Miniprotein binders against q56419. Designs and how they scored, part 199

Target 1, 326 residues: q56419
Amino acid sequence: MEGRTLEEVQEEVFKRHGVLVPKKELEDLAKALEEAGLLLTEKVEARLKEEEEKLKRERPMRLAGLSYPEGEREARAFLEAFRASYPGEGEEARVLLMPHLEPSRVPEVYGAALAALEKTPPPERIYLVGVAHRPLKEKAAALPVPFQTPFGPALPDLPALQALDALLPFELFNTPLAFREEHSLELPLFFLKGRFPEARVLPLLVARRSPELGEALKVVLRDFPGLLVLAVDLSHVGPRFGDTPLTRTLAEEARRRDLGFLERLAEGEPEAALAFLGANPTRIDGVEVVASLLPLLRERKGKVLAHRLDLEAPTLSAVGAGTLVL

## First folded at step 14 (miniprotein)

Design ih7
Fold by ESMFold2-Fast, scan of step 14:
Parts: structure tokens; sequence; C-alpha cells
Structure ih7 (fold): chain B 326 residues (1-326), chain A 108 residues (1-108)
């Protein structure tokens, strides 16, 4: 604190309440607040360090009992109910785009993803690419530990993760705390582990456009073949996301934006898909993932299996979700 | 210091498992290769240490896979091998090669 600010505080209190607070008393209060702040900072730092150490061993479930059942038997029944929600048949996927939105909000979209997984040969490993909802030290990150699920731990593909790390100009394992609470990995992983219980996983987060990640992944996928999964949601519309309240016109625009984006990806034209979003690509959380993975998406033709704009009436907001196989 | 400790940890885990599964001769061979890496490091011959580690990594992966070792053990061994590789100052290309050979050996 500056002495001038203490004098101003003293004067304001006197003018408002007719009480003259000695400067020494204000200094003592400032010191006590500073000491309390130091103790709080020390506590926060100690807790973060403890949590970071735990993440070196495993990534525990955060959404069990909330977004999916904790018990294995109940989890399997839950998975099959989602499959049953989609009346169509799947198609083999080499690349799968699926949502990470709360599953109960878009069961037929997750059902379509499950249908595609049924037609897909069991992969040796899954490259699971989600969206960072917390800052990363680098453009992308991975956490090379078992991820707990109701179907048992999803084990990391340590050799493939090390191969990827070796090709990148930055440390891949750079922000473990970003993985402590990350639904863009946890929710798709529940479904992937349920269908491919023996597949190892590369849990990857993208925060910002990283062309070096896409180039490295193209090399790694050649030598370490597997299923590439883009776990991304589509349009985010309404006040919950900083937009105006949802109207019929905005909902129609969001549906057209989502489908136009997915259809262009299905044509093997990811640059055209990004361009189609025009002046507002940030309304789809998968933009940075798609932009990073361009070398893996070009000239891969496929099919949009499902799309839904999920309406949240109380907030006049909506989130788009889709399933695309390439 | 740390590097030799990690190599000794690697030896303990692998050799214990092999002996438990009747592979006494293979356990002895792997023990000697790890000793050779440690001796090369003590003499400043990092090139020989890298060469032996690269071959050993694939051999260990193949043997553990053949014996149906628990995935937890395979994970622990992989962590130790890559920690050793990085501590040795292996290049990205050399680390990539170990990773590729290890992955092929444990493929289903």
Amino acid sequence: as target 1 above (326 residues)
Amino acid sequence: GDLIERLEELAEEVIRYLKEHGEEELAREIEEQIKDIIEALKSGDTESAIEILTELAETIARVLHRLGAPEELVQEVAILIFDVAKALGMSPRQIYEIAKRFARAIER
C-alpha cells in the first residue's frame, strides 16, 4: 500500500461515518490482509502440487454417478441404451467425430457413434483428441497415465505417446492439472472404453491451432496405426455462451452452420469446412482441433450419421452435436 | 546416479517376473545386458549404452508380451525404459525408434 491511499481511506471513513481511524490501525489491517493472502496462496500452491502429484499415477473419474453410472453393470446397460437410441446402422470409421456434450442431452448422437464403433475393427490404440477447457502451457498436451472408467482403466499407449513427444517442438506432457477436470476426454472415453476395452489410448487436448501436432500425428499414425477420435461439440448459441437469446432464426442458422461444416468434412475438404464458418468460427469448439489435424482429414470421404441442436429452454441457449465417420 | 538407479529398478522388475515364470536363463541374459549398460556408462561409453538399451527394450517388450505379463508391469517397464533413454540424452530419432520397436513387440 502507498501512504496516500491510506490517507484517502482514512478521510473517506471520517466523512462517511464520522470516525477517524488512525493510520497505524489501517497499516495493521493492510498487513493482516497481506499475511492472510500469503497463507491462502501457500495453501492453494500446496493443494495444486498435491493434485499434480496424484495425476502422475492416474486420472480418476470425475463424472461417475453424474453423467454415467459408476458400477460396471449399470454402465454397460447405460451404453446399450444409447446404442438403442439410434435406429440406424453404423459405418466403419478410421476417423470418428463425436461430441463431448452431456450424453443424456443427445442420446441418438452418441448412439450413432456407438453404431460406427460396432462396424469398426477393434483398434490397437485410440487417438482421443479433445478440447482444452483450461489453459495449457503449450498449444496441445497429453497425460500419459491410466484414465479410470467404470469398465476398468483406459491404459495409455506409452510408446506411441513418447513417439509423438519426440516429433513435437514442445514438451507434450506439459500441463497435467488441465486433465483433472476435462469432460471432452472423460465422456467420449466412457463410450470408447465400453466398446474397445483392450485398446490403449492417447489422451490429447488442443487449446490452440497447432499444425505441428497434425504433422506429427500423421507420421505417428502411420507407424502406430489406430482410431482417430475428434471429441468436439458444434455450435454454442445463446446467453449461456455470451450470445443473444436463442430465436428460431438463430437455431436454424446454427443447424445450417453445423451441417455445412460436417458435410464439408465428409467430402474430405476440411479447409472448406473451416472457411464455411466464415467470420465466426469460434462458435464451434472443434475449430482449433480440425485446424490442427488438417493433414489427417484431407481427402478422407465419409458420412454424417447424426446431428442434433440440443435446446436448453431455461437459458434460451443451445449446443450442437454430431457424429461423423471418415 | 539417478540413471543407474532407474536401470537397477528396470532390472529388478523384469528379472523378478521372468524368474517367477521359469525363464531363469533369459533373466540371466537380460541382467547381464543391463550390467553392460551400467559398465558402459561408468566408462563414459554412452554410444554403447544407447545401442544395448535399444536392442534390450525390444527384447524385454517381446518377452513380456509372449509371457502374457500384466499390462501394469508392461506400463511400468515402458516408463523406466523411456526415462533411461531420455536421461542418456538419446535424440528424438533414437527415442522414436525405441518406441516403434516396443509397440510392435506388444501388439495384439
Scores: ipSAE 0.825, ipTM 0.930, lowest interface PAE 0.9, mean pLDDT 89

Design ih70
Fold by ESMFold2-Fast, scan of step 14:
Structure ih70 (fold): chain B 326 residues (1-326), chain A 108 residues (1-108)
Amino acid sequence: as target 1 above (326 residues)
Amino acid sequence: GDLIERLEELAEEVIRYLKEHGEEELAREIEEQIKDIIEALKSGDTESAIEILTELAETIARVLHRLGWPEELVQKVAILIFDVAKALGMSPRQIYEIAKRFARAIER
């Protein structure tokens, strides 16, 4: 440690307790704290390496018993309740945008997604694109293992994942640990697996804008057709997100930004949707996902089925959620 | 070493299953193709190994799909095929082509 740091500690102890601690005792304490910190770091590194090895075989449920029921029967009833919360009819989706925030906060929005899935023929595979909430070694990543759900494991589409990897200028399977606790994949997957139990899945995370991912996916989807799902949340406003406390005016502005973004996507104009956000300050989750997937979203017309800005009253914050079919 | 051992173990499992279902001729064909791949890997003849692996991948996928093999084994076969393909230094184009053909063989 630095001697100046020890002198500061010695001064603080003297001022607070009227005791002058000898420098050698402070040095011994500092060394003990450094040794304890090193042991803690070694334990953390060992546990992370163990978790990474486990992720080579499967991805366990992390939110079962918290965001959705653990048992299959209870999970089925839970899913049906969400469908019932949306009074409208869905539309067939080739591309589905749905949220990944806590489902109980926006049941009608997840219900709208379920309604769309009911109108959609069972796909051979689902391209599930979420948002990385932890750093990735590359701009995007995938984990080619079974993802556990209450409805059984969602199996990876290994040929399609390998085809995608072959077209990318970086290794697709690059950050397994980023998938250990990733709700942007786990929460949508619960609903998708419940509706399409036989579909294989490509679990993809985007951390930063990757045009090469969109170009590769356009090629892969041609040869490996399936349902493309963008699991993204919309506006993030309020102190929880480093912003000012939510007001009625700011909430209305957030709703208009969300709807303006979704409506431009529904018109098949994803570049216009991104430009709209650039002109109107916002913190929309999934901007990097949309920017990466431009080739797949362009000239595809569709419909906004649902939108909600969910208020987190304790934090004076809100998160926008929507369901869009293209 | 590890890849050859895994290939031998998977081969034994697939061949056993085929024999149990009366597919003696297919079992023999797959056994010969796997033997040829192992020999090519040991000798460093990557070009021959690539050719045989491509043919084997399609044969295995089609047979497993036709016989209704558990999806878990289809996953094991796919993992090993792509691990072997990468170890052989297959080009992105070759890997993509194998992936496309394998996917069509196992589609519903």
Scores: ipSAE 0.726, ipTM 0.850, lowest interface PAE 1.0, mean pLDDT 86

Design ih71
Fold by ESMFold2-Fast, scan of step 14:
Structure ih71 (fold): chain B 326 residues (1-326), chain A 108 residues (1-108)
Amino acid sequence: as target 1 above (326 residues)
Amino acid sequence: GDLIERLEELAEEVIRYLKEHGEEELAREIEEQIKDIIEALKSGDTESAIEILTELAETIARVLHRLGYPEELVQKVAILIFDVAKALGMSPRQIYEIAKRFARAIER
């Protein structure tokens, strides 16, 4: 326990086991553990520095062979199967909201995103905004290196990334290690690179709401036009997320909450979408992304193409996913 | 200290690519301009370094046009330009303008 003194440890052992451990032995043990801990910390630091250096050159695939096929041919067939899972037609997107959870869990939702991309002229660049699942040194970060995919490397848009960095009050390229294992970028990127193989990418992560990021992106998008992609999941409900076990009623509530959020974004009212979630408490990992990008979402109308609440029966939990074009 | 070494490394990669693609004259021009920038930086002559960077940008534009804007070269050149601009202590506004100009030059 981190709040316990040696005296408290000694007293607890005596009370529970009737043995009084000499304080000197506890002191010697604590010293040995401290010395071992320091050595372990030094080794961890050295390993992290090595991994950070590797990320200066490229970002390798982490989910190939797990969430999508490693080979280009197999990856292409996999992507086409997702498109085929969505029976509707898409609509042109200037802004696309799509999920980043395991694709096989919501194939129709990813299929809807692919349908929208089919109707969208190939962009010069893609602003891919995901959610940081690891701490960042700043509110947001980017990694300006090629991201490997089965369709070849997704190349960074270095001019646009440098333009963005120049407008921000913090260092944009601040936490390379946060990108080593980040599915909120890797999974959407698989689909985006498959559809737009020539597009350069700005891989962006948001950890906390950053209005300055949204304001800077509004300026950069004017001079460096491209497709804005918000890679976010919706409701997180059930014990896995610190909530009560999922019931039919709670599932219907989560569906209504997700759709209410998406429909308000589709009306060009992102502040109303956030207020709607605030009035109806929920866990949506995309909130910080939407709150950061308000200037890019206001007065932009669109359409919800798909929505699914994916049920994870073993844990009585669920995650919402949707496709929205603006 | 490491900045000059980084610039030399990136320059060598660009020059090697050009020589492998038969552009020996343009490779020589870029090599000379980068050498002059490094010498200006070592002597603290930031104004001369900025002037030479402008000449380098023009040489690079000719190279990219000559070779049809190959993506590998575009990426290497972008890294070189922005590393040099930051090394020269250019303001955010100046860096933004360089980014905008470079993006227009390589527009598909």
Scores: ipSAE 0.655, ipTM 0.829, lowest interface PAE 1.5, mean pLDDT 85

Design ih72
Fold by ESMFold2-Fast, scan of step 14:
Structure ih72 (fold): chain B 326 residues (1-326), chain A 108 residues (1-108)
Amino acid sequence: as target 1 above (326 residues)
Amino acid sequence: GDLIERLEELAEEVIRYLKEHGEEELAREIEEQIKDIIEALKSGDTESAIEILTELAETIARVLHRLGVPEELVQKVAILIFDVAKALGMSPRQIYEIAKRFARAIER
């Protein structure tokens, strides 16, 4: 119907199918479709409220059996295989930048992260900062519940989360549904929980740059020391991301921007890393996280352990991934 | 929900565990402190309730750490304490202080 009169609809059906539909039947159909739409909307709303209530208790696995094995033994073997894919030794991390891209696409990059975690003393807690792939009510959010993994639940650091919430000018626990399906937290958490099974976690999402989050985290980390993990991907190029098809020149530009960004972070110069990208033409999604966490990254030197630009041939697109220790 | 209901739930969880593990005297002490918070709230003395809750949170955290209680109980107790603190209208600084003391007491 949509802006058409019942008489116009009746006339069109008659012209195409030679059938005259009584106006009452068209009215009844329109009413039934409207009622069905209202019922469907109510069912969707009820389902979302149910999901939100479940998220008050725990965050279930969504990618088990897809991106990583569901069983603990198989998950352990999976981690060992990823570590083996990186031939180098790690470095101790106070800050770890690692990807959240599908692990099987960049096994050496995740292997480098595992190598760094092997050299890192077990932290009391992990500040896991990912990128929001769904809208948040605020610039950042957290979910203070156990996150299920094949290695058991990753428990929230409730005191540290409450301390962080107290310092922020907005409600930290503002968008539970954004965490229902969030691979930027789930995929890094799989590796982190496998290496540090006893560590509590602060699962944080950044949607837009939040300098207030970085300032608050600087204070919280002094009183609640832990490992800071930036779970970010690098360049996103090609048609899948609203860009031109991948060429050798574009791939070289993406690698240059990825590495230039990471190397400047490794020199303890996060402002220089952001300035190097300018308008961020290859869409490095770590920009918003780095811009939020400036106080935690300044004057902290480190090392780029791995970098890969992963080609998705069917879409002529690519995503950059890297491991950086600071 | 109701602030007094949350305090009663906190009392039930902690006191039950302590009694089951032979800590009758400590259970009585914590029960008395929670009762004092409830009485202060019923009389409108929010300031006294805040002071008692701050001391109680640290005491409970130390006890949970000393007794090696299951992490599930530690998580439940922390949730109840912060729910009560927020319902009392505690300032950000006061909530931060409770969080810091609680975390330090349960540190591995």
Scores: ipSAE 0.738, ipTM 0.885, lowest interface PAE 1.3, mean pLDDT 89

Design ih73
Fold by ESMFold2-Fast, scan of step 14:
Structure ih73 (fold): chain B 326 residues (1-326), chain A 108 residues (1-108)
Amino acid sequence: as target 1 above (326 residues)
Amino acid sequence: GDLIERLEELAEEVIRYLKEHGEEELAREIEEQIKDIIEALKSGDTESAIEILTELAETIARVLHRLGAPEELVQKVAILIFDVAKALGLSPRQIYEIAKRFARAIER
């Protein structure tokens, strides 16, 4: 009864309906509600199993018609509009850090990523590392199926994924359901598939720091060369994230924190970038990704192409976004 | 059961495609190699089965790539090969080597 005693329920029914329900009938009702709860749980479990089975074949689009256009022609125009929003020429990337928040909020940041992709030779494969927004059974996971996009399916690099799995101390292909609604992969993938339609993809999620993943990826990238993409957002500030309302001072501090982090990564000093965040208040969701990929980020110099702090006025909150090439 | 079924499915997919594209001799070679794997498994010679599978995986990948096979077929063949490899109990190192050879064979 959601915290009420049977005696209280009996009294309420009597007062409201003038009927005295025997305790045994209330007990029987409680058992029926418990049984209905068990049936509902069984139904939910069956539905999740069905969804998991569907994910063994493909990962359908979830944000088409919402965050990007569903049709290929409209999607192409949409992507080119983002490129046009960034006036720079870009720079070649071996490692690309790009955001995964709603693209319409930071078009120039996605435009900078597109500019970098223009200068980058088409890769054989893309290692797309996002942030798990749902619990994973292990520290990291991958889903080895085609990911649908308006530009056609982004096909998994099955050999490279199997090679990675072989080097890890845990099952890589765990928690398929975590990929069902994962914008940290879907949104960057839209742009990556639009620019490199023939590249195969390793869709990877990090939930907690995994040095084993970084060490394994360093080996795999040597034998299976490709573009490494870190799909991470930067500062999360304001009440929506449990902090005080955004002020001009807090916004400027968030910008300095974001840029200090990115600039240290650009110097090839990822440990210094993490230490900088530890010394400064932070809610950067990419921390666990960077901490996992240290072996791939050390001594790689690069450039910050763009940075913006997106203001969510109704909640006085903000999310930082940046594009970094290494 | 399952392992032999996966090997038979692999044979069916690859041999059908090769015959449809005029590669009769290669289809016979691959059919023979798959039969050799099945025979090795039935006789308990798992080591020979693993050796043949490793060579076969690269050969199939190379041929499908050379013929411009549809990516759907390449993906299905890869799934079958790695399922067979794992069912045979290949070590992580052996799986890694098959993966590397397969990837190199289908490189653009």
Scores: ipSAE 0.834, ipTM 0.929, lowest interface PAE 0.8, mean pLDDT 89

Design ih74
Fold by ESMFold2-Fast, scan of step 14:
Structure ih74 (fold): chain B 326 residues (1-326), chain A 108 residues (1-108)
Amino acid sequence: as target 1 above (326 residues)
Amino acid sequence: GDLIERLEELAEEVIRYLKEHGEEELAREIEEQIKDIIEALKSGDTESAIEILTELAETIARVLHRLGAPEELVQKVAILIFDVAKALGISPRQIYEIAKRFARAIER
C-alpha cells in the first residue's frame, strides 16, 4: 500500500470484487500487516544474530558433499585426481593466483595450482584473499575463526590477523555473515588445507578497491611471512552475466583478455594488467583484489601454468579460470 | 566485573593445564601475573595492566607451544588476550607488538 490511502484501497477492492470493506476493517488489516511485518523483521533479526554468534566460534563447511567430498579419505582421493588432471610440473609460488569456481569445471587449472603447491615449501601461514559475493560494511573483511574442511579445521592466524587489523583505518572483522556462504574462500581452502595441513590461514574478502589493505599487508607479510593466495576467477561472458550469447569469436576474445591480464601480472606489471582490462572491457572477477594488492604484486615475475574458459552451454556463457605463480 | 571474569576464566584453564603437565613453578608464576593484572584493573592502573599483559601473552604462548598444548587451548588463549587488550584500550602499535611476540613464540 505504499503511496496509497486507505480510501483508495477501499475503492480499488470495490471496483475489482464488488465488496465494500469498512474503513475500520481496512485499518485493522493495515495494523495487522504492520504488526506482522514487525514480527517478521524481529524474527529475521533474531535469526541473523544467532547465525553471527555461531560464526564467532567456527565457519562450517557449506559445499561438502556438493563441490568436494565430505569424508577425509574421499577428499584425499579427490585432491589426487585433480593433481593428476594436470600433466605439467609446478613452479614454486610466493604468490599464487588460483580460481574459486566449481572445481569439476576446470580440473586441470586446480591441478596446476596443486602442482605449484607441491613445489612450494610449507608456509607458516596462508593469506587467502577471495572476492566478496555479498556486501561488506567496509572495503574488505576477515573472519578470525576456524574454517572446517574434510582435512580438519583450518586455524586462523590470530596474531597476524590482529596485527593487520591494527594497521587498517577500518575494523577488519566487520561482516561475519558475509563469510557464511563464501565459495571464493571455501573452495581454494579445500585444496590449500589438503596440501598444507599445518598452515594457519588469514581468510580475507575484498568487495571494493582498498589500497590501504595492500599497504598494510605488505607490512604484515614482512613480520608474519607466508604464502599469498589470490582466489580469483577471470572473464565472465554471456547472458548469465548480462552480456551477448557466447560465440567462437567472443570466446577467443575472452581467452586473449584473460591471458593478456595474467601475462602482465607474470611480468610484475599489475598496473599494466589493470590498464589492459580497461582498454579491453570484460567482467573479470577479482580486478578489485589485484587493484588492492598492487604493492605485493609489483616487480614480482612468474609464470602462467594453466588457463581454461569453461563453457556453460545451457546459458551460452563462460567463466575463465587460471593458475599463476609469482 | 566482565573483564576480570574473563581474566579469571583464562587463569583457571591455563593453570589447570600447566599443573596437569608438571609445570607447577610456571603455573604459580602465571597465576601471580594474572592476579597482578586483576589488582591493577581494580585499582584503575590500566598502564600497569597493559605492561603485565604484554609479558604474559608471550610467556603463555611460548610455554603452551613448548608443551605441545592442543591448538584449541592456544586459540582460546590468543582470543582472550586480544579481547582483554582491546577492552583495555591498548594502542594499535602495542597490539601489533603483542601479536608479533605471540606469533614468534608459537612459530614452527
Scores: ipSAE 0.663, ipTM 0.860, lowest interface PAE 1.6, mean pLDDT 87

Design ih75
Fold by ESMFold2-Fast, scan of step 14:
Structure ih75 (fold): chain B 326 residues (1-326), chain A 108 residues (1-108)
Amino acid sequence: as target 1 above (326 residues)
Amino acid sequence: GDLIERLEELAEEVIRYLKEHGEEELAREIEEQIKDIIEALKSGDTESAIEILTELAETIARVLHRLGAPEELVQKVAILIFDVAKALGFSPRQIYEIAKRFARAIER
């Protein structure tokens, strides 16, 4: 009855079916529908509160047995197979950009990330910055609990998370339910925990551009040094993403856009990288992450280790993925 | 939660571990400092409670790290310390300071 009166509903029923429904009967129906809606809302809210309470203790695996093996031994063999798919040598990373796309779709790109991690000394902590695929109450959020992996739980860096929270103008621990189903953290974390089992983690999500997050992280990283990881996918093209069906020309343009973006980041020019994307920066799902972290990316030179544009033929769509070390 | 209950939980976890590892005198010192925090709170002296907790947090972190305490215990102690600090009304600057001291104490 959204915006309609009971009298209007009564009139429509009469016009269509030649029956005048008594107003009392329509009122009783509206009351029953309202009560049913309240009960459904109460059940949904109760279930969400139960899930939120569980997330105060730990974040369970959701993609184990689907995107990666559940058992530790099988997970280790899986990780080594990805490393073997990249024939090149890695380079030491202080900042690592890696994808969060399904790993089996771009094995060489994850292999390049693993190669970089092999050359990187074990960090005290990893700042893992992913993309929020669900709404956050604020521009960014974190969840300060152990994240389960086949290699054991990735433990939160509680002091560093509290230090970060103290510098922000909003509550950092603001949307725990957004972390329940979040592949932009879970998939990179599988590889990071496999290589750095002792490192503590700051699991961070960005929904909207937050320059205050970048400024706070610059301060926190100085006092709490660690590896910064941006879990960012690149071009999203084709009908699956509300765009024109993929053609050879559009695929070539997507590769050029991805590489131009990554090369400018590698030159230590993140503002130039964002400008290069032109009028439609939403074509890259991590643009808000890069825009938030500008103070951490400026004047850091590095190298693009790998890039792939993964074709999804049934939908004439594609997603770009890359590995960049800074 | 009750601030005093969180302080008592913090005391129980730390003192149990220290006694199990032969640190009877240090366990007694930490127990006394936590009692001092509770007494300061009962008398309305929040400023003294904040000062004692700040030094105690670093001491606890350093001792647990020195004794090779399980990371699960270090995590639980950190949660209790930050919960108590926030309940006591630590400013953002004071939270940052206690976090920095704790992190340095448990560095590998």
Scores: ipSAE 0.835, ipTM 0.928, lowest interface PAE 0.8, mean pLDDT 89

Design ih76
Fold by ESMFold2-Fast, scan of step 14:
Structure ih76 (fold): chain B 326 residues (1-326), chain A 108 residues (1-108)
Amino acid sequence: as target 1 above (326 residues)
Amino acid sequence: GDLIERLEELAEEVIRYLKEHGEEELAREIEEQIKDIIEALKSGDTESAIEILTELAETIARVLHRLGAPEELVQKVAILIFDVAKALGRSPRQIYEIAKRFARAIER
């Protein structure tokens, strides 16, 4: 209505369509629409509560049959094909940076991550830090339930999650619904569970810079040692991301930006890595994750194992992906 | 209340598992200590309740892990101890210490 009266609506309909709608008929229609709206709202709220209750028990697969196979045997063959796509040997990781981009687009990059996992002793737990693609009530969140995979459920490290929660100035388990559909956790987890089937997981999402998360994680990792995984993509270039169409020059600039960022992280200089991005930090989706985890990344030297800028030809756009071990 | 009912249900499940795997002594100890915990909770003696429950949960976790019990059962024990500790107003420092003890009990 936008502040219009029923009389004004009646008059406008008559002027445009030559039909006089009785005021009582318009009142009855308005009541029916309000009742329908209330029923739809109630149904949506009930559905959201039902989904939230389900998430208190487990997080089901959402991308099985689309981004990876549903069956365990097929999933194993799929994972080994990615490993085979990387011709090099891995290196042991204390911290692993890997992508969450659709795996089929950057198979060598995921293969490099698998190679690193192959050289890494099985951890007691994995701190899996992804990027929130939906709003969180706080700067970061976790979901303390089993995450289903084709290799069986990835079990939460409940003691480590509770220890982390105890150190934070906000409630860690604050937005369960944000985890219902979250590829930045689901896609890396497929590979991590395939290599470390016994490791428990801390599934963490960062929406906004949280220095308190990094400080708390530094403390927790000392008492609850494990593998830290940053699941982040790199440069986003082209019209799909609000930029000009990709050219050879812009692609080279994106590759230099990605590699300069990763190289500074590999030297244990995460503040220098962030500064290197200059005025265009939103071109890399992992900025908020790296900025949150500064205390964990300082003075850790490592190696860039792989990098690719994946071209999306129809949109003249590209997304960078890399594997870094620290 | 809800926590006491959950405590009783989980205790029954754990006791059954332990008896089926030759831990009759520990099962009997749990039966006795659960009564003490419930009485302490009802009387408002939260200090005694959480101390007994924490020690018991650590022992249960260690034994279940040693026996190769289903991880689901170990997870249930962890969920309950932290829910009870928070409901009893344990400080962040105390919750952190409980977490460290429990993690050590289930270490691979």
Scores: ipSAE 0.773, ipTM 0.905, lowest interface PAE 1.1, mean pLDDT 88

Design ih77
Fold by ESMFold2-Fast, scan of step 14:
Structure ih77 (fold): chain B 326 residues (1-326), chain A 108 residues (1-108)
Amino acid sequence: as target 1 above (326 residues)
Amino acid sequence: GDLIERLEELAEEVIRYLKEHGEEELAREIEEQIKDIIEALKSGDTESAIEILTELAETIARVLHRLGAPEELVQKVAILIFDVAKALGMSPRQLYEIAKRFARAIER
């Protein structure tokens, strides 16, 4: 009814169904719809508030039994199978870039990440930076609660999170509901917790580039040393992502784009990596994360351990995934 | 008020654990420091309350770490300490300092 008169509504119903609805009945219906809408809004708001309160205590598993096994024994075997999928040796990581797409799609890429973690001394804490798939009230957010995993809860580094919050020009703990269903944190966390069961975690989401976050993290990492993990996927190509159907040529371009991006990061040149993507930076979901964390990535040399462009034949689409150690 | 309730909750959690582990003298010291914070607040001396809380936070963290306290307790104590710190209106610099001192005390 918004933007239409009762007479216009009455005329449309008459033209379409040959029925003249009395104006009073239309008025009563409009009031009933408005009242129903208010009741539904109140119920939705109450449910969201209840879910926010639950998230103050813990973040439950959402993908257990779907993307990874729910039981600890089965989860351990699953993790070891992923490690076995990568025939190479890892390298020590101070910064690790790893994917967050469905692990079964790129087992050797997750295996490469596990290989790197095997060469890395156990950190006191892990700064896990993912990509927000739901709107955040600010450019970035964190949730300071235990995240459940099959290996037990990944505990938040509360002091480091509070230190980070103190340095930011916005409230860090600003959007708890964005963490209720967030695979860019849950999927990498499964692997990280399996390898470093005692490490505390800073679960961070980036929605838009935040230079303030990178500057604050540089300070916090000096006083609260830990492993920095960028959980990002690479090229997204094909109709599923609003792009042209995948061809051999477009797949080769995507692979070249991914590898060129990763190699420039490996040379300690994150600005060059962003510039290499040219006019199409949004095709890699890690762009906003890398742009936010520039101070942490400059002049850090490393190695690309693995890369795959995972082909989704039914949709003629593909997603790139890689493992990079710095 | 709620701030005093949080301080009392902090005292109860820590003192109970310390007494259960034979640290009765440390339990008394911590109880006294929390009472000092409450007295400073009652006299309107928020700056003294902040100073005492900062020292107390590090002391509690060190003692719990030394005794091998369960992570669940360390997490609960940290939550209470930072809730109190924010309720006291601690500046970003003061919050950063208390966080750093607490974290160093519980390092593996």
Scores: ipSAE 0.837, ipTM 0.935, lowest interface PAE 0.8, mean pLDDT 89

